# Ledger of designs, part 3: miniprotein binders against q53ft3

Target 1, 195 residues: q53ft3
Amino acid sequence: MFGCLVAGRLVQTAAQQVAEDKFVFDLPDYESINHVVVFMLGTIPFPEGMGGSVYFSYPDSNGMPVWQLLGFVTNGKPSAIFKISGLKSGEGSQHPFGAMNIVRTPSVAQIGISVELLDSMAQQTPVGNAAVSSVDSFTQFTQKMLDNFYNFASSFAVSQAQMTPSPSEMFIPANVVLKWYENFQRRLAQNPLFW

## First folded at step 38 (miniprotein)

Design Z4
Fold by OpenDDE base, look of step 38:
Structure Z4 (fold): chain B 195 residues (1-195), chain A 93 residues (1-93)
Amino acid sequence: as target 1 above (195 residues)
Amino acid sequence: SIEVRVIIYENGKVYTYQFTVESPEELKKVLEKLEKKIEKEGAEYVYIRVYAESPEEAKEFAKLLVKIFEKLGFTKIRVYFMGNYVFIVGELE
């Protein structure tokens, strides 16, 4: 019914069904994972009025599982990307998976999917920043790229008084870089795909 | 966490600051300090970028930032939104 994908790893299509309405994927070496994709295989849809609550579980310092709600998948939204790298220090939340006596190696985390009523799901609040929209990921990437260039260029900024004569070289005023920085961001804000 | 980037252009010099705050309340405090600094130094151009937890929160931060920039006396204020980002620029004519 469900698949789980981590970049650079084989796709998982065989979830462990721990209950009639609960499925679990193991994530070895979870500390190296930034994002996880959870998706429906398309073989079996959710029953009418139902969806899937997606949880992440990692061992705390005492080896006890800490569960956090990441988000949701539904027939209308059959796949979702979640950022889990920033959750490793988070607090646990209420979860439907109970005391699972799963012998966990310290390096293995879990993705849990609980089939629930859509109305119930609407009352739940995922942990902040876990659900990643494609748009938000793109915006973050573009900003990081722009910042990288700006930081690099600005690090070479000097006043005319500080300049050593170099007649063979051309110079660009820092203000030009600053204006470029704003203009490019403005264009991105208007249309992220302007390029 | 809320990521904040500030660029100040003053008397031909460019200053860039990047930091994170843990709450909107902390952000307000930081912005108040920044406001005082800019007022004292007389910046010609100020760029502030805030990465919020949601687009809605970004809009709320925008309102706050606009008020600050108006108080600072900027004659040109530009606000941009992109995802969870809000960008604001204040400039003197």
Scores: ipSAE 0.289, ipTM 0.762, lowest interface PAE 1.2, mean pLDDT 87
Fold by ESMFold2, fold request of step 39:
Structure Z4 (fold): chain B 195 residues (1-195), chain A 93 residues (1-93)
Amino acid sequence: as target 1 above (195 residues)
Amino acid sequence: SIEVRVIIYENGKVYTYQFTVESPEELKKVLEKLEKKIEKEGAEYVYIRVYAESPEEAKEFAKLLVKIFEKLGFTKIRVYFMGNYVFIVGELE
């Protein structure tokens, strides 16, 4: 029914079903994971009026699972990206996962999906820093675009001794491009929406 | 055992309860106590999820839960089934 994707890893498409309404993915080496994508495979939709509440679980200092609500997936929004890098010290929440049948190794986190009524999901509040915002995605795209432009422009740099006279063309020193690039990166880091 | 989860929305706050009972008779007693609490406090939205021991038992619990929600005065009652689960939502509109 569900898939789970972590950057640099093979997509998981075989959730462990721990109850008729509960599904779990194991996340080994969870300390190295910053984001996770949860999505519906498209083969089995949620029943009418239902959706999925998505939880993140990690072991506390005593090895006991702590569960936190990340957000939701629904037939109308069948995929979501969640940031988990900052959640490993967050407050726990009430949660529907208490299955004794979950097989777990030490230092393994989990993504849990509980099938819930949409009305119930509307009454729940995810932890505040779990969802990836459109600002973060725009910032990452913009940074990659800037890096690509700078690398491309720099590939045409020549020294003054190598310049060929070209009176019909205009030239810009390479250090001007570098300075602009550095200034733009600083501004973007200080205010991702300054554009 | 029979597992129950209850979510109540009242005056902008959310209250949750989760418990287990060993029989349908025990479930009815707990639901009677919950009904009195909800009636006294005037909840505007109530969600109850019951994990039964069979789909047939879940349907029987649905009948009981619908009667309780009607008595509480909810005008919008929705019931959903998934395997041994029954989910019911009541709200005033």
Scores: ipSAE 0.000, ipTM 0.283, lowest interface PAE 13.3, mean pLDDT 71
Fold by ESMFold2, fold request of step 39:
Structure Z4 (fold): chain B 195 residues (1-195), chain A 93 residues (1-93)
Amino acid sequence: as target 1 above (195 residues)
Amino acid sequence: SIEVRVIIYENGKVYTYQFTVESPEELKKVLEKLEKKIEKEGAEYVYIRVYAESPEEAKEFAKLLVKIFEKLGFTKIRVYFMGNYVFIVGELE
């Protein structure tokens, strides 16, 4: 239902569902993360009148979880960018997550998404140093990440004359990557939320 | 193993209730008590979330809940499903 993106890392699209209405992404090496993008995959919308409260959790010095409300995602605002670089020493906030069979380790933080009534979400206040992006900003981030992926994949291109047999590896023709890139850019320009 | 959450907006106040029942028959009895309470006290907005034991059971509960909300006089009734959950919202005006 949700995806989670950190700059310089692969997109997470397989949230750990810890309850029917609660979803978690693990963030290893969280101290190096400045921003996190949370977005809806587009396969399952929220029910009408409902949305998602997004929380950031990290372990304190005793291993106790500290949860902070980052903000919200909804059908009308299906993606958001949150700044977490200044939150790793902040005070916890009220939160709906309890002992939901969540596994914690000292260097792993979590992003939690709780499906809630919009009226209940309107009564909550996110922590003050989190940031929320517009759709236009998300589109610009996405285009930059697409460029990065294409440049990275292209840096491994070799001609057929340069290839050495490697039966344990799978290869793709370089123009498949270009075709994918062009198609995705076209779709993104037509509808930034097509995904 | 059937979990229920109820949120009622009444006279500018929000009331939240959460409980568990073992069977659909017990759920029906509890919902009848809730129906009588809402009839007596009124409500502007009622939200009920039911965690069923299967998606098909959730759809069966939706039919029961819609009938209750219609009997209570809500003119705007919305039903949503997510896995084993059913969410129903009843609103006046």
Scores: ipSAE 0.000, ipTM 0.152, lowest interface PAE 15.6, mean pLDDT 72
Fold by OpenDDE base, last read:
Structure Z4 (fold): chain B 195 residues (1-195), chain A 93 residues (1-93)
Amino acid sequence: as target 1 above (195 residues)
Amino acid sequence: SIEVRVIIYENGKVYTYQFTVESPEELKKVLEKLEKKIEKEGAEYVYIRVYAESPEEAKEFAKLLVKIFEKLGFTKIRVYFMGNYVFIVGELE
């Protein structure tokens, strides 16, 4: 039903089913992992009105598992990317996996998926910044790039009164940069992949 | 936090402001101050970008921004959405 992918590793398609509605993937050498992709295989959809809550567990300093809610997958959003590299210092959250007697080596973390009602999922709060939206990351990056260029160019803006005559040099009006800035953003808003 | 970027074009000069606010209420206060400034000093072109917590919140902010821009008397108002971003441009013909 579920797959798990770590960048640079083979895909996992065989989750351990620990309950009728709970699935677990082992993540060896978890300290080297930055991102995890959880996805539906497409063979079995969620029942109507249900989705999957995705949890991450790692051993604390005492060897006890600390569970954190990363986010969700649904029939409408069958895959998600989660950042786990910064979660080591987080507090544990409530989780449905209880005390699992899994022989854990200290270097192994787990991804848990719990099939739950969508209404119940809506009441849960994932840990901050764990869910990575590729679209959001792209939009932020593009804005930062555009801002960087705009800021750089505008820092050289001078009035005509301040200009030193340089007949051999071409000048671009500041309003052209501004118009370009807006037009480019408009195009991105219409189609982020217009380029 | 909500990131806000403002670009004002007035009398051939370009002014750029970027800052963060901690709540929608604070955003409203900042926008009110900005409105007063623009009303007093004038502007030929104003660009505002707001990064919201969600696309839905961005739409709500858009409504607020449009009202402000209409009040300021801009003859052309353009609104764009991209993810959690809302962009609004006001221009005087």
Scores: ipSAE 0.302, ipTM 0.765, lowest interface PAE 1.1, mean pLDDT 89
Fold by OpenDDE base, fold request of step 39:
Structure Z4 (fold): chain B 195 residues (1-195), chain A 93 residues (1-93)
Amino acid sequence: as target 1 above (195 residues)
Amino acid sequence: SIEVRVIIYENGKVYTYQFTVESPEELKKVLEKLEKKIEKEGAEYVYIRVYAESPEEAKEFAKLLVKIFEKLGFTKIRVYFMGNYVFIVGELE
């Protein structure tokens, strides 16, 4: 009924059914994962008035599972992308998977899907920033990229007094990098697809 | 959480700060501290980026930031919006 995809890995189409309405995927080496795609296979739709609540679980320092609601999938939106990299230090939330004493290796996380009434799902609040829209993901990525370059370049900034004389070598003032940084962001703000 | 990035250019030196705050109220407190610092030490150029929870919240933060920058006496103030981001730049000419 469900599939799970991590970039650079084989797609998972065989969820472990732990209950009539609950499915689980294992995510080995979860600390290297930034995003997870959860999708319906298209073989079996949700019953009318039902959808899927998608949860993420990771082991805490004591090896106990911490569950968090990521978001939802429905017949109308049969796939979703979730960011899980920033959730690894979050607080646990209520979840329908109970005390599943799944002996987890410390490096393995889980994606859980619970088939629930749409009305019940509407009352639940996913953890912040887990559900990724394509537009929001793009804006965040661009900022991360720009920050990475700026931080790298700025780390080499020195005053003239600190410089070793090298008359033949070209140097770029720090203010140039700063101005470029602002100007590029301005252009993105005007049109994210200006390039 | 709200992500904040601050860049200050003063006397040829660039200072960069990046941190997160947990609420709009906390953001206001941090900005007030920054205002006092900038007022005391001076700055030729200040850049602040805030990642809000919504575009609407970003606009509210922009209003707050503009007010602060006006109080600081910047001669040029520029504000940009992109998704949940608000960018503000203050410059002394």
Scores: ipSAE 0.304, ipTM 0.768, lowest interface PAE 1.1, mean pLDDT 89
Fold by ESMFold2, fold request of step 39:
Structure Z4 (fold): chain B 195 residues (1-195), chain A 93 residues (1-93)
Amino acid sequence: as target 1 above (195 residues)
Amino acid sequence: SIEVRVIIYENGKVYTYQFTVESPEELKKVLEKLEKKIEKEGAEYVYIRVYAESPEEAKEFAKLLVKIFEKLGFTKIRVYFMGNYVFIVGELE
């Protein structure tokens, strides 16, 4: 039903369903993550009148989960990007002994999605500055998808001198892919919803 | 156990109550107390979520909740189900 994307990582599309109305994604090494994108896959919409409240959870110093509301996704706003870099462990103190523990061990945080009534979601207040607009999230997601495609396709580029004849195969010149990429980016900058 | 969450909106203020009960009989008692609180303070919008122990029980709780909302004077009542959950919203027209 949901996907979760972190820049530089493969998209997660298999949320763990922990209740009929609750879904979870694990985020290993969450301390290195600044932003997370949560989106609907489009295969199963929310029931009429419902949407998803999106939470971020990390373990506190005792290993207990701390949950914070990031924002929302709905059938009408099916994706959102959330900044989580400022939400990791809010507590710190000046402490000479042990202050040289510069490297924190990796731990697993979670993104939780709770299916709720739209009216209930309107009464909830996310943690400040956690969410960006859905238009910004859509364009960022689309740009990352374009970059990923271009990098993948270009990794198979070979020069004509290196090409082995394959008469039963079809080929596309690499500059066609580059022209497509440039044109798409230009159109996206003018109208993020053109496609 | 049965989990209940209540959100009440009154003139720009939001009040939240959350509790767990161990039986349908206890739920009825708590809902009667809640009805009295809402009558005393008034409300423009009330949301109640109940986690039942079965979908059939959720449907039975929906019947009770609708009657309570009608007694409170709400004319726009919406009920939604998702598995063992029932969600109900009451608004003045």
Scores: ipSAE 0.005, ipTM 0.363, lowest interface PAE 10.8, mean pLDDT 72

